# Miniprotein binders against Rap guanine nucleotide exchange factor 1 (epac-1), part 2

Target 1, 139 residues: Rap guanine nucleotide exchange factor 1 (epac-1), of Caenorhabditis elegans (p34578r516to654)
Amino acid sequence: CGYSVMAGKAEKILEYVLETRIDALGDDISELDVFVEDFILTHDAFMPDNTVCNFLKSYYFRTPYRATRDSITDSCTEEVRCKRRVVQFVYVWCSLLRVNFFLNPVTNSFVEELFCHVIDDRKRLGGMEDILTRIGSIR

## First folded at step 10 (miniprotein)

Design k74L (from S3 with K74L)
Fold by ESMFold2-Fast, scan of step 10:
Order: structure tokens, then sequence, then C-alpha cells
Structure k74L (fold): chain B 139 residues (1-139), chain A 100 residues (1-100)
């Protein structure tokens, strides 16, 4: 993996949160998972913001391919899910921290970069409208 | 009632008011001493305070109350790792992996 043991374990926790808790939120964040909220409020204890943002960016660009029998459409659907998970996590993160989130140059720069990626990806991928709306509402 | 206490505790934690967060969480425990989430949350407050031993104790209680909750297992493993308890952490990571 090329990462330290500590960093790798912390990233596995974040991956778990994205793939289970954030994924389960769907489009309605009014059903905020208290576990996700708790994780976000305590993440800096074991993972600095820059590390979180770098992992989220890496996760956003994943293209999970399931089986050789899967269509291109199936691959694109899973790619969009990864992007949605990242944007939803960032939206919850922003909603919980508010002013502190926007005063942090690391998170502020990451949101702007992420917004540009969403705009670009919308041009080639279907199903990005909700993601664009969500990331736009952060700004 | 308990929902309001947990929300208040999270607000105090986000503001760095660790002692006030613990006070509210102790009140939540007096209402339901077997709520694994309250024990888990107290563990995080102690970790934010730098008390890793107290954090581990509270995460251990949360895992005892909810042994199949993957999230509690992962956070306990992480604190064990930070305490240098690598073998115990590895067992918990493996256990969490098996639940998926």
Amino acid sequence: as target 1 above (139 residues)
Amino acid sequence: DPFKLLRKARQYLSEGQHDRALDVLEKALSIDPDDPYVWYFMGWVYRKMGDLEKAAEHFERAVELAPDDELYLLFLARVYEELGRKEEAEKLYERARELE
C-alpha cells in the first residue's frame, strides 16, 4: 500500500463510514446518522484534515469494476456512487462545523476543487445532477 | 429527552468543552446505563482530552454492549493501536473485517 500502518488503519475506518453509513443516508440527510456525526466531530484526533481530503479525493476517482459480465453502464453507476458518497460526507462535515469548516483553508480549497471535478464529471456521466446540487449548496 | 442530551454533548465537544460534554453524557448514562452509543461517545471525549486509557475503557464497554457493531470495533482497535497494543488492535480489525 505504501502507507504507514497507522494511516492505513485510519483510512479503513473512513472507507467503512463512506461505504456503509454515508451510503445508507441516500439523498435525505435529515436522517443524519449519529455515528457519522460523531465520527466527523472526532476525526482530527486520529486523521488530520489534509489526510481526510486526500483520501476523499482518491475515493472520488475510484472506478470499481465488479465482473467481466457487467456492462459499461454498471461501471458508471458504481463510479457515480463513489462520487456521491464523497460529496455527501463533505456536506455533512460542512453542516456540522459551519464557520470552522470555511475558515479552514484545507477544507475550503478541497470543496472548490471537488466542485470543479463534479462539474467536469457531469459532462460525461449521467446521474450527477443531485451531486452537483449538493456540492453547490455547500458554497 | 435522551436525543437532546446527545445533541448537546456533541455541541459541547465541537466547541472544545470536554468537561461539559462528559457531564451531559453522565446524565444520559443515568437514564440508560446500557446504551452502547453513550459509552462510545464518552470514549471519544476522553480521546479528545488526550486520555487514551480512559478512551479505551469506554470503547471496551461499548463493544461489550454491542459486540457486532463494526464501527465500535474499529474505533477500539484504533485506540489500542495508539496505545501500542498492536496485537489486540489487529484482532479487533480482523473481527470487524469478518462482520462484512
Scores: ipSAE 0.006, ipTM 0.258, lowest interface PAE 9.5, mean pLDDT 73

Design k74R (from S3 with K74R)
Fold by ESMFold2-Fast, scan of step 10:
Structure k74R (fold): chain B 139 residues (1-139), chain A 100 residues (1-100)
Amino acid sequence: as target 1 above (139 residues)
Amino acid sequence: DPFKLLRKARQYLSEGQHDRALDVLEKALSIDPDDPYVWYFMGWVYRKMGDLEKAAEHFERAVELAPDDELYLRFLARVYEELGRKEEAEKLYERARELE
């Protein structure tokens, strides 16, 4: 149906945002790209919040087929990178919507769930400290 | 209620209907004129329309209502830079940096 087709295209745009715009984003939100702001403020037209959250969850748990050519150990860095991209996107999303992000039970429950995943992953993965700090600042 | 209005405004923006988005945001302001987020959102709409002066006015109001909000300070600074108001932009960036 038309809805599923639009959702698929929106998922590719979200993936692009995560891999190019969010990936380049430093700690300072003043670096935020206009394209990212537009996408976050208008995503409801293409992709419901439930669909965005579900895609972000799947992206957070991605295991790249081949992360680097240098070593198998470096693939853990790429796994952590995917998690960082998701948390950074959620941080930007929360920063733009403020109270409205938390008044929405979909986004509010998603950030709580995401926090639990970060806590769990910190126990088995190195390099999670900045991600934990960022998501902790959202709550 | 205000949440529903903000969602409707976002839908209008995605459709390129900037005037209708502003109409809905004006209604939100009539309910709570002191909500800095609504002023910020209106500034964003004006920026998308290319009206940088109106964008600055609305971001100024958001900063006035929430003077310690780093996000609002940085967006106002950015619009000031685009308007050629470099000294005012630099002061706002300094204020935002101090809040880190």
Scores: ipSAE 0.007, ipTM 0.288, lowest interface PAE 9.3, mean pLDDT 74

Design l13I (from S3 with L13I)
Fold by ESMFold2-Fast, scan of step 10:
Formats: structure tokens, sequence, C-alpha cells
Structure l13I (fold): chain B 139 residues (1-139), chain A 100 residues (1-100)
């Protein structure tokens, strides 16, 4: 039970990281965020990789809030933004763990699956080119 | 297995056991002393402990082993800046930018 409580807190922290720290990076990964680095290198304390990957998958497919769905333009923009946040987080994660990221079957399988989702979504959504380029650089 | 040692080091770090993390990272270095990632990770742990001089020494070694690695250059630049070595930090940031 103790672990489950910690995992819930980690999910809130991960959401915060995606919505504030990662979002602020935009397309420029050059300015690494110390908070994001700390979280990635220490998340094992409260959230296993499988749980992180599952949360990121759910966040990638997040439906915009109902209010924004009444504005088609805003809904598409927010949907793409969520996808960008996830891909950018995974890029930072991969950059910090390097070979260890790909030797882990959980994270390796996740990034392969995520790449396929980005390819598919590029066919439906505009503004996916930078996201595709970013995830394509991961390997 | 150096990869199992790296995962164990991360576990110790998450528990706040920085000295134990360094112990297993030193074991990884004894297996492969030329792995720049291990040097980089030790530097990161020393920085978390507040030992900026040792952090710089380990990041310097990582950059020596992998001079075109943008991440290692940036980590070294940031710790140099924290040490007040601003001119050296600026040069490293310039090198990292050139690799983008």
Amino acid sequence: as target 1 above (139 residues)
Amino acid sequence: DPFKLLRKARQYISEGQHDRALDVLEKALSIDPDDPYVWYFMGWVYRKMGDLEKAAEHFERAVELAPDDELYLKFLARVYEELGRKEEAEKLYERARELE
C-alpha cells in the first residue's frame, strides 16, 4: 500500500513536469532543466518505469478539456501540445539514461510504440513535424 | 554486470544514499574505466552532494572520453559556472552549441 501512495504522488509530479518544465523547453532541449533531470534520475524511488510509460501513453492520448472541445482549433492545438510534451520528456529521459534506456525492454518497447503513434498522428494532425523529428532522433 | 550496478546506483540515489551510490559506481569503473557515462553519473552524484570540485573532475573525465557529447559538455559548463569559472563555462557552452 505504501508504494501505491508514493506512485500516486509521482503521477502528480510527472504531470507537473510535463505541463510546466517540459512545456517550457519547446523545441530547444539545449537548456536542460535541473528539476526534470532530478526527477528522471530518481523516479525509481516512487514510480517504476512501467508505470511511467503507462502514464505517458495515457497523457499522449489525452482528450482536451471539454471546454476546449467546443473550439476545434484549440482542441487540435492542445492535443498536439500533449503529444509534444510526452515526446520531449522521453527525449530527455533517453538522453540522461543513454544505453541503459534502450537495454531496458520496458522503455525500449515504449519508445518504439510511441514512434508508431507519432507516424500515424502526423497523417491526421498538423504541427507534428517537429515531434516526428524529435522522436526520430531517439534510438 | 556494469548495467546492474548502474541501476543499483540509481536506487541508492533515489533513497538519498549518495555514498553507497558512489561505491557501486566505483565498482562499475573498475570493470570499464573508460565508460564516459559512469564518470558523468559520478559527477552528477557529487554535484547532488554539494562537492562541486569532485563533480567537475568527473565531468572533465567524461568530456575527455567523449569530447563531442553535447550533454557532458553542458553538465561540465554548468558545474564550472557554479564554481565561478565563468570563462571556462562559456567556452563549453559555445562548444555544445556548435554540436547542435
Scores: ipSAE 0.021, ipTM 0.432, lowest interface PAE 7.9, mean pLDDT 76

Design l13M (from S3 with L13M)
Fold by ESMFold2-Fast, scan of step 10:
Structure l13M (fold): chain B 139 residues (1-139), chain A 100 residues (1-100)
Amino acid sequence: as target 1 above (139 residues)
Amino acid sequence: DPFKLLRKARQYMSEGQHDRALDVLEKALSIDPDDPYVWYFMGWVYRKMGDLEKAAEHFERAVELAPDDELYLKFLARVYEELGRKEEAEKLYERARELE
């Protein structure tokens, strides 16, 4: 009951973080605001790591809906943007937790899975080079 | 196990138990007093408690232990800025940019 309500709120916060805070970040993660740092360091109370990883995986594979199917360029760029947001969030998460990120089998296995997905997606999507570089720097 | 202690400290922080988080982090320091991440984490706890002076002291120690860590430099600069120590913050931001 109470748990599911808290989990739903955390999911909305995570989506907000990805779409506004992480999206604005670019290459310099040191410009992270206090809100993102606090969220990453305290999410365990309301959203366990496995739930965060599952949400990020879902977000990485989402595709935007377009009313007109001939808007393929917009759809492709938005798909790549979602993948970039997830990889950048994981990069920030790793940077704040340091070795503890990799000692956790949940987050460590998740980043390995993401790396494989980025490699595969690079074969079919343009604009994946910076994402591959970023996920490669995590590994 | 320092890994388990750090995870427990994060758990306490998520529960709003800042004092217990600090107790656990002190245990981590007793195992490895030269781990800059533990000093950074303690600084973050003190910042959450509103003790910016203690936050700065702990971030200073993290930077001393890891002087080429761009993020620690920028976190210290941010706290210095909040304390009104603008010249010191500017020097740290410039130093961090040079490490890019």
Scores: ipSAE 0.113, ipTM 0.552, lowest interface PAE 5.7, mean pLDDT 78

Design l6F (from S3 with L6F)
Fold by ESMFold2-Fast, scan of step 10:
Structure l6F (fold): chain B 139 residues (1-139), chain A 100 residues (1-100)
Amino acid sequence: as target 1 above (139 residues)
Amino acid sequence: DPFKLFRKARQYLSEGQHDRALDVLEKALSIDPDDPYVWYFMGWVYRKMGDLEKAAEHFERAVELAPDDELYLKFLARVYEELGRKEEAEKLYERARELE
């Protein structure tokens, strides 16, 4: 009961982190605050790595349907923003866990899968170059 | 098994068991005393405990072992700033920026 309550809260916290904290970072992770560090280093107790990876994968493919849209350009921009948030979060996650991120089969497999998605999406979406550079730096 | 040790330390930390997390990390240091990540993680635990001096000492060791790691530089700079060591913090922020 306690664990499942924590798990539901964790998904909302992760969404908040992606939409508020990670989104605000842009390309400069030097402004990363203690809240994001705490979440990444302690999420294991209430949100296993596999659950985090599955949520991030779902978020990567999100299109915010409740947002007002005027054109296809606006829709593509929002789609790219979701992908950038996920890749930036994974970059921070990798940076904080180091070798232990890659020794974990769950996160290692997820990064490889995510890289393939970024390569594929680059073929049809503009504005993917910074995302490709970032995911490529993770490896 | 370093992976299991770090996972266990992280689990203790999430439960507020700071002393137990440090015990596990000390075991990791016994295996590889020159792993900068262990020093960084111990520093982070000390910062969670509010022991900023010990946090700084451990981050200093991580930077010494990995001087070109921009995140270790920024973590050390932040703790120096919290300690009122503003000139040292600013130097580290500048150094980290140059690496990116």
Scores: ipSAE 0.105, ipTM 0.547, lowest interface PAE 5.6, mean pLDDT 77

Design l6I (from S3 with L6I)
Fold by ESMFold2-Fast, scan of step 10:
Structure l6I (fold): chain B 139 residues (1-139), chain A 100 residues (1-100)
Amino acid sequence: as target 1 above (139 residues)
Amino acid sequence: DPFKLIRKARQYLSEGQHDRALDVLEKALSIDPDDPYVWYFMGWVYRKMGDLEKAAEHFERAVELAPDDELYLKFLARVYEELGRKEEAEKLYERARELE
């Protein structure tokens, strides 16, 4: 069946966007990537909003493995990087869709849930200040 | 309702139906001609079609309606750059940075 194949490819594209394009944005979206823009505005064709939100939630809690075994400090840094990628992606998504992002109950409820996770994670992780500021600006 | 129209326009775009997307966005403008987001989205569609002059015109309108919107300023700057209007693009990037 075609849909399962398309869904798998869509998740790989989203992972690529987070790890390559969004990661490069850092603290400045001045050079908004055309690929990211196109993906966000057209993803509904092959990946519904609920699927995107579920993948982002999964990625937010992901602990990536390095080629070399991570130290405790490195592990925390990698965990924060994944969280920053997700929040930055959501910020761009919200910026492109504007009020329509919040009129959609799926994306609106996801942002509220994500904000709670960021608040909770700040209590145990350092380096969350910019992430909290960013998600706070959305909410 | 604008939300439904925007979603329908995105669906048409994903199917490569640029003209139908623009028709739906024109309908959204007839409901709320002062919505800068609709002007921005039409500009984005024109840019996808390769019509950079019309893209610029629509982004200009979005910036006029929302002059302090950093993202609209950056989209206009980028299309100006593509049109070879380098000095104008640089001024818009500087303005966007001031709004940070």
Scores: ipSAE 0.007, ipTM 0.365, lowest interface PAE 8.8, mean pLDDT 75

Design l6M (from S3 with L6M)
Fold by ESMFold2-Fast, scan of step 10:
Structure l6M (fold): chain B 139 residues (1-139), chain A 100 residues (1-100)
Amino acid sequence: as target 1 above (139 residues)
Amino acid sequence: DPFKLMRKARQYLSEGQHDRALDVLEKALSIDPDDPYVWYFMGWVYRKMGDLEKAAEHFERAVELAPDDELYLKFLARVYEELGRKEEAEKLYERARELE
């Protein structure tokens, strides 16, 4: 399996959004910057919903390595952080598109699948309570 | 029909064709003038165009139609802040917090 160079470019932009822009958001969507709004509302021009959902799913299940030799990493905390980033992105996406998010079978199916993963992961991982609350509010 | 109109408006927006997006949204309003989401989306298009006054007007209509929607309250508050309407923005943030 592999991604085309075009899909890889779009996925790098999404990764940037998750790691820099979404991380800065608290519980208040009004703090969302214009770049994130623009990306969510216009991504279909260069990144289909299926591609976004597939990348978010892969990101939800990864624990990226911290490159610096002097970094102290907490793999459990980093894993939960990745899951929080994905759920927060989906919350913003749903909030901006409203009923159109749920009328789309791709995004509707993805959020139901993601909700099941959060429920299951809560049994295994600590620190999932805010993530469960957020995705529960979407459903 | 309304779903397809919203998809087309979003497509025009993604292509940077703000005028054509607004044309499609005007058609959606002619079908259902009381859909707060359409008013909200028009406000967002005007904000992208840099017309904050028209953005506020359309967000105001969305809030009138859906007064307990905390998202519409928060976006209106943010546009009011950008327009220097600080007192009105603070009242809207307070309303949104009460709904949480």
Scores: ipSAE 0.016, ipTM 0.371, lowest interface PAE 8.4, mean pLDDT 74

Design l6Y (from S3 with L6Y)
Fold by ESMFold2-Fast, scan of step 10:
Structure l6Y (fold): chain B 139 residues (1-139), chain A 100 residues (1-100)
Amino acid sequence: as target 1 above (139 residues)
Amino acid sequence: DPFKLYRKARQYLSEGQHDRALDVLEKALSIDPDDPYVWYFMGWVYRKMGDLEKAAEHFERAVELAPDDELYLKFLARVYEELGRKEEAEKLYERARELE
């Protein structure tokens, strides 16, 4: 089906954005490039907000995969990094859409759900303070 | 409902239907002409159309309405840079940095 093909491409674009553009962004939102801005503003053509939120949720809970025999520390770092990427993406999304992000019950509910997951994960994982601060700033 | 109008405008923009996106945003503007987000979004549509002068005009209005918004300053600076208005762009980048 045409839709499933487009959805697959959108998911790959999201992975690319999370792993390169968002990962490199750090704390300075003004470093965001036009490619990411365009993608966030126009994704609705081929990927509705529910689909984006579901993908971000799956990426947030992605189980760390070891390519080699990594240390336990390396595995925990990778898991936290995936969570940081998702929260940073949501922060950028919120920053670009402003009040329109929060008028959308899908994205607003997703942020609240994500906040609860960050709170829960902080009890299990170290290195979550910056992620908690960021998701808290969105609310 | 402004949210439904913005969603519709984004959908038209993503489909390359720039005129329809502008029509929807004009409707949003008639409801709240002082919403800087509408002006910013119209500027984005004009930028997608390659009309950098119109994009700059609309981003200028967004900055007028929200002069301390770092991202609006950044959007305007970037369009000025693309227009070759380098001195004006540098001043806006400096203003944005000072807000950090």
Scores: ipSAE 0.008, ipTM 0.370, lowest interface PAE 8.2, mean pLDDT 75

Design l71F (from S3 with L71F)
Fold by ESMFold2-Fast, scan of step 10:
Structure l71F (fold): chain B 139 residues (1-139), chain A 100 residues (1-100)
Amino acid sequence: as target 1 above (139 residues)
Amino acid sequence: DPFKLLRKARQYLSEGQHDRALDVLEKALSIDPDDPYVWYFMGWVYRKMGDLEKAAEHFERAVELAPDDEFYLKFLARVYEELGRKEEAEKLYERARELE
């Protein structure tokens, strides 16, 4: 894999994937193009799994910028969107790597940790049911 | 350990060492020739090398071993599309949809 054409940093490629490719992805992974598949299968050439997991965790907990004083609803919606992007990326990652994803202690530990975060966030945020269903479907 | 071999193959792929990845995957097949994931992974390597015919052959074997696996059906359909085998690809997409 190469560096991001957008910024030349590995994390920028991942951000691009989350915000453009994964964000557009529905429940059907046949929507994936070759770029997303290639990135996931070869990312450790320029971004080790631990770095990917740390970035995804950071992205999952992003606090969206508020445009106005009364944009609390918009901030909450964007917060849920960031969480959905991360979970969807992990779902695709797991689907492509299959058993190798769970045999890797880094990714296995990360998905278990992520599942706990989704359960906890469901208690305070609306719109988390589809995210919980998705992460719960990871086999 | 076939799982260690699969991890090593993925590492070779990330380094652009397609031939070495295939060597390791052949070793995995010698241990368990019925693992559909190994066949799928070999097909993916061949696709990266531009050998779409060999990619299709290996994805076909993965589907044969796991005919109800939606993911393998979709990957085979995609490579059939790339080969211009549109009718066969559409039938596979329909099979995958019916399994959803």
Scores: ipSAE 0.017, ipTM 0.392, lowest interface PAE 8.3, mean pLDDT 75

Design l71I (from S3 with L71I)
Fold by ESMFold2-Fast, scan of step 10:
Structure l71I (fold): chain B 139 residues (1-139), chain A 100 residues (1-100)
Amino acid sequence: as target 1 above (139 residues)
Amino acid sequence: DPFKLLRKARQYLSEGQHDRALDVLEKALSIDPDDPYVWYFMGWVYRKMGDLEKAAEHFERAVELAPDDEIYLKFLARVYEELGRKEEAEKLYERARELE
């Protein structure tokens, strides 16, 4: 028994978006999720851009929890999944805000930083090619 | 400053102040009446208000101004589907897929 409750409401919402809504999209972004759009268009009211970017950066480098019985392959796949979730979210964010995303120095700097992380991680982790292609399409 | 207006509109929308969001977006349109993003944003506000017909009208304008934007095409298609305009929605989904 135990409870895993995050302290911040905004951070819980963002984690939910990444883990349930963005994760479900996978490579198919043809059906844009209205919940994700609502969050992106309204987050300024409860989570400023700097806070969102900082959370996404932390989530990108997150060490996912694994049961002791999980394989090494499953662990590596889950790590890549976290990175994919972040890049997919940023792609949707950029797609909704467009020029306003790049005119904002906070989000523009963050996507450049994220791109460098993806390039570096490609050398260490398999399964990063689709993530690199996606973030490359943003720039 | 149109970017401050857009941020203000987003904040009003998050607070459920739909009329105030629309007021701010109308000010943005007075600065640039051909900005497809503002028309798209107004359509989204109308959809949140449950006015699907006005949402469709504003998304239609966004698509007219940016006909190759897959996001605008998809949102227009979704609203058409909610309105029961299935054939029009399907054509827009097809067009959006061609752009991906």
Scores: ipSAE 0.006, ipTM 0.287, lowest interface PAE 10.3, mean pLDDT 73

Design l71M (from S3 with L71M)
Fold by ESMFold2-Fast, scan of step 10:
Structure l71M (fold): chain B 139 residues (1-139), chain A 100 residues (1-100)
Amino acid sequence: as target 1 above (139 residues)
Amino acid sequence: DPFKLLRKARQYLSEGQHDRALDVLEKALSIDPDDPYVWYFMGWVYRKMGDLEKAAEHFERAVELAPDDEMYLKFLARVYEELGRKEEAEKLYERARELE
């Protein structure tokens, strides 16, 4: 069935979207994925906006499991990657919903909070410039 | 209230109730027939139903109403590609790139 992924738990679906679909977009988000578009436009039925926002926030602050012992740089790179995935997802979400994204107090509040986190993290972490540019384009 | 109608249409779409989603979107059009987003959303519903021809028709109307919206141009181009209309799709992609 084409809907097998949608039958999973909310957290698993979001992880799948972030780690496979959003990650695959790389630096150029202009190649939108039909699965991501469908998920964003229909998630309200099985996953409220507040639940999505809460998961995205937890994912943004996730401390990635260290796969190697090679360097501290590897850990920092993966941490920044998690933040990039969240911001790219939110950018696509905003692009598809447009004014309706900002009329919704849940999503509007969340993007403002996320913007503050990106600004703060940019002061501590390297490699945040593209993330700041992307989140800034949402405002 | 167009916002509430769009939310209701999205709810119906997620439940697979495509006809009810279209009914709600038609009500939104009766309030503002020149809202390109409503035409775009109807096109998306038709795409979910597998009716790519009607999806293209509605996306064409959205682009007509908002010719400088690069996202509508990209969605129309993608549906044209799915219909095998490769030359028309490429022209729309080029047009969208020029608007970046």
Scores: ipSAE 0.007, ipTM 0.321, lowest interface PAE 10.0, mean pLDDT 74

Design l71V (from S3 with L71V)
Fold by ESMFold2-Fast, scan of step 10:
Structure l71V (fold): chain B 139 residues (1-139), chain A 100 residues (1-100)
Amino acid sequence: as target 1 above (139 residues)
Amino acid sequence: DPFKLLRKARQYLSEGQHDRALDVLEKALSIDPDDPYVWYFMGWVYRKMGDLEKAAEHFERAVELAPDDEVYLKFLARVYEELGRKEEAEKLYERARELE
């Protein structure tokens, strides 16, 4: 149906944003392009906040599957990269919405939950220090 | 440059500077009064200010200019719901669903 197709398209756009636009951003949000800004400010019209948050949770816990036999180090690096992309997206989202991000119970609950996941994952994974600092700066 | 004005308006909106965002958007309208995106964005600003009647008026104009844009239809439907205009909102959601 048209609704299913639209939902799948929105998730693909979000995945594109995470993998290309957010991944290239680093720490300097002044270089944000109009596409990322437009998506964050208008996604509510076609993709509710709870749907965005649910997709981000699934992406955060994504274990990249590769057909090649990579080392355990490479696998851990890719896992951490997915987590970094999600936290960076949430940081940009918070930066654009400011107080309205925290007044929304959906996004506020999501960032609190995400913070707990980052703390837990830091015990298991190396390279989480910048991610923890980033999400800590949101709170 | 309309694109620079729209980016500036977004920054003002994200910072809660609603009046400045509206000032910039009025300048964009003076350049192209038939750009549905500018009307839609003004509606978004009014909604953030809590002025739901003005939000509806501006979203209505965006839908008039771009009647097949499902995003504009959904935003108008949402503000109609917030105003208690449930039947009108339902019709707009149905129109948007048919376009998807």
Scores: ipSAE 0.006, ipTM 0.128, lowest interface PAE 12.5, mean pLDDT 71

Design q11A (from S3 with Q11A)
Fold by ESMFold2-Fast, scan of step 10:
Structure q11A (fold): chain B 139 residues (1-139), chain A 100 residues (1-100)
Amino acid sequence: as target 1 above (139 residues)
Amino acid sequence: DPFKLLRKARAYLSEGQHDRALDVLEKALSIDPDDPYVWYFMGWVYRKMGDLEKAAEHFERAVELAPDDELYLKFLARVYEELGRKEEAEKLYERARELE
């Protein structure tokens, strides 16, 4: 994974949503953010599902920018945070679209692929249990 | 196809074409008039239009059809709060918390 430069307004909005709104949700998804709801329900007009899924996959595999202090633990924690943000976003997306999320081959295939990535990353990274539980609740 | 109708409704909403979105959602209701999600989505459209009373009516129907759906309860509570119906909103928030 690499820290990627995003071009285009749609990708920047999605990054903003992940880093501010989704990150702020923490463990309490019942505090559903109206801004996130609006974005998910209307994103198709300016960002097709394939584009959203590809961006989320890229973000899931991001490496964080280098910290000022040298620490492998800090780097691992930030990497896990990116993965948590993506899974939380997908959980909200699924919750808002309901059956329609799974009837869409694009989003259905993406969540299956994401689940496999979470299982694989669990072998390498600590702190993945809550992420695995969340993605498991989607399936 | 109800899925394609809902996607089309979202596309119209993204362009600010609220009436066309509602027309498409009415077609979805003709396929399944008891789908709480379609009622919720119509309520959401009315909320975007600023018609909070119609938004509440449609969210009420969604909750009636799916009374233990925590998200529909929260959406209704939010609109009640915006309408100044604070006591009713708080009761719905409490019901949603109980369902966790």
Scores: ipSAE 0.040, ipTM 0.479, lowest interface PAE 7.1, mean pLDDT 76

Design q11K (from S3 with Q11K)
Fold by ESMFold2-Fast, scan of step 10:
Structure q11K (fold): chain B 139 residues (1-139), chain A 100 residues (1-100)
Amino acid sequence: as target 1 above (139 residues)
Amino acid sequence: DPFKLLRKARKYLSEGQHDRALDVLEKALSIDPDDPYVWYFMGWVYRKMGDLEKAAEHFERAVELAPDDELYLKFLARVYEELGRKEEAEKLYERARELE
C-alpha cells in the first residue's frame, strides 16, 4: 500500500477508535485495549501528527444531521458526545506519550487550541463540565 | 536526541521490526538509564513480541523509578495477570486505586 492509501485507512481507523473504543472508555484508561494503544504508539508510521490533529479538530466540530424539530435534544447530545470523544482521545494520547506529547509543538499547539474551543463551547452548550475538567487536567 | 530515538522506535514497532525498536530504545537508555518511560516502552515492545516475562521485568523497573504512576502500576498488573500471578496483580490494582 502507498502512503495515500494507508492515510485514508488511518482516518477510518481513527473514526472507528473514537466511536467505539474511546466512546466506551469513560474515565479509566486502564481499560484501554491493545488496538488503541498500538494505534497511538505507532500512528507516525502511516499518519503524521498534524494529520491526526486536523482530523480530530474536524471531528470535534461535527454537526449532527438529525431532524432538528423531533431530535433537538439528541442533536445537542451528539454534538457534545463528539467533543467528548476527541478530548478523551487526546487525554489518552497525552497519558501514553507523557512529556514527548508536550515536546512536540504540533500536539502541544493542538491541545492549547482545543482547550480554548472547550471553554468557548461551554458558554453555549450544556453537558461540557466533564470535558472541561478532562482538558484542564492535561494543561 | 531521545525524542527522535523514541519516534524511530515507534516506527520500527509499527513495521513489526521489534528487534530494531529494542535496539533504538537501548540507545535511549544509554543516554538516560533512569527514564521510567523508556523502560515502560521497552516492556510494551516485549509484550507485543509475546515475551511476557521480559515485559514484566521492564514494567517492574518503570514502577521502581515512578512508584506513584498509576499507568505503570496498571500495566504491570495486567502483565502479571496474563502470567497467572493473580494475587500480585490484584495488589497492584488496589495500590493504583488507593493513589487517588
Scores: ipSAE 0.006, ipTM 0.272, lowest interface PAE 11.0, mean pLDDT 75

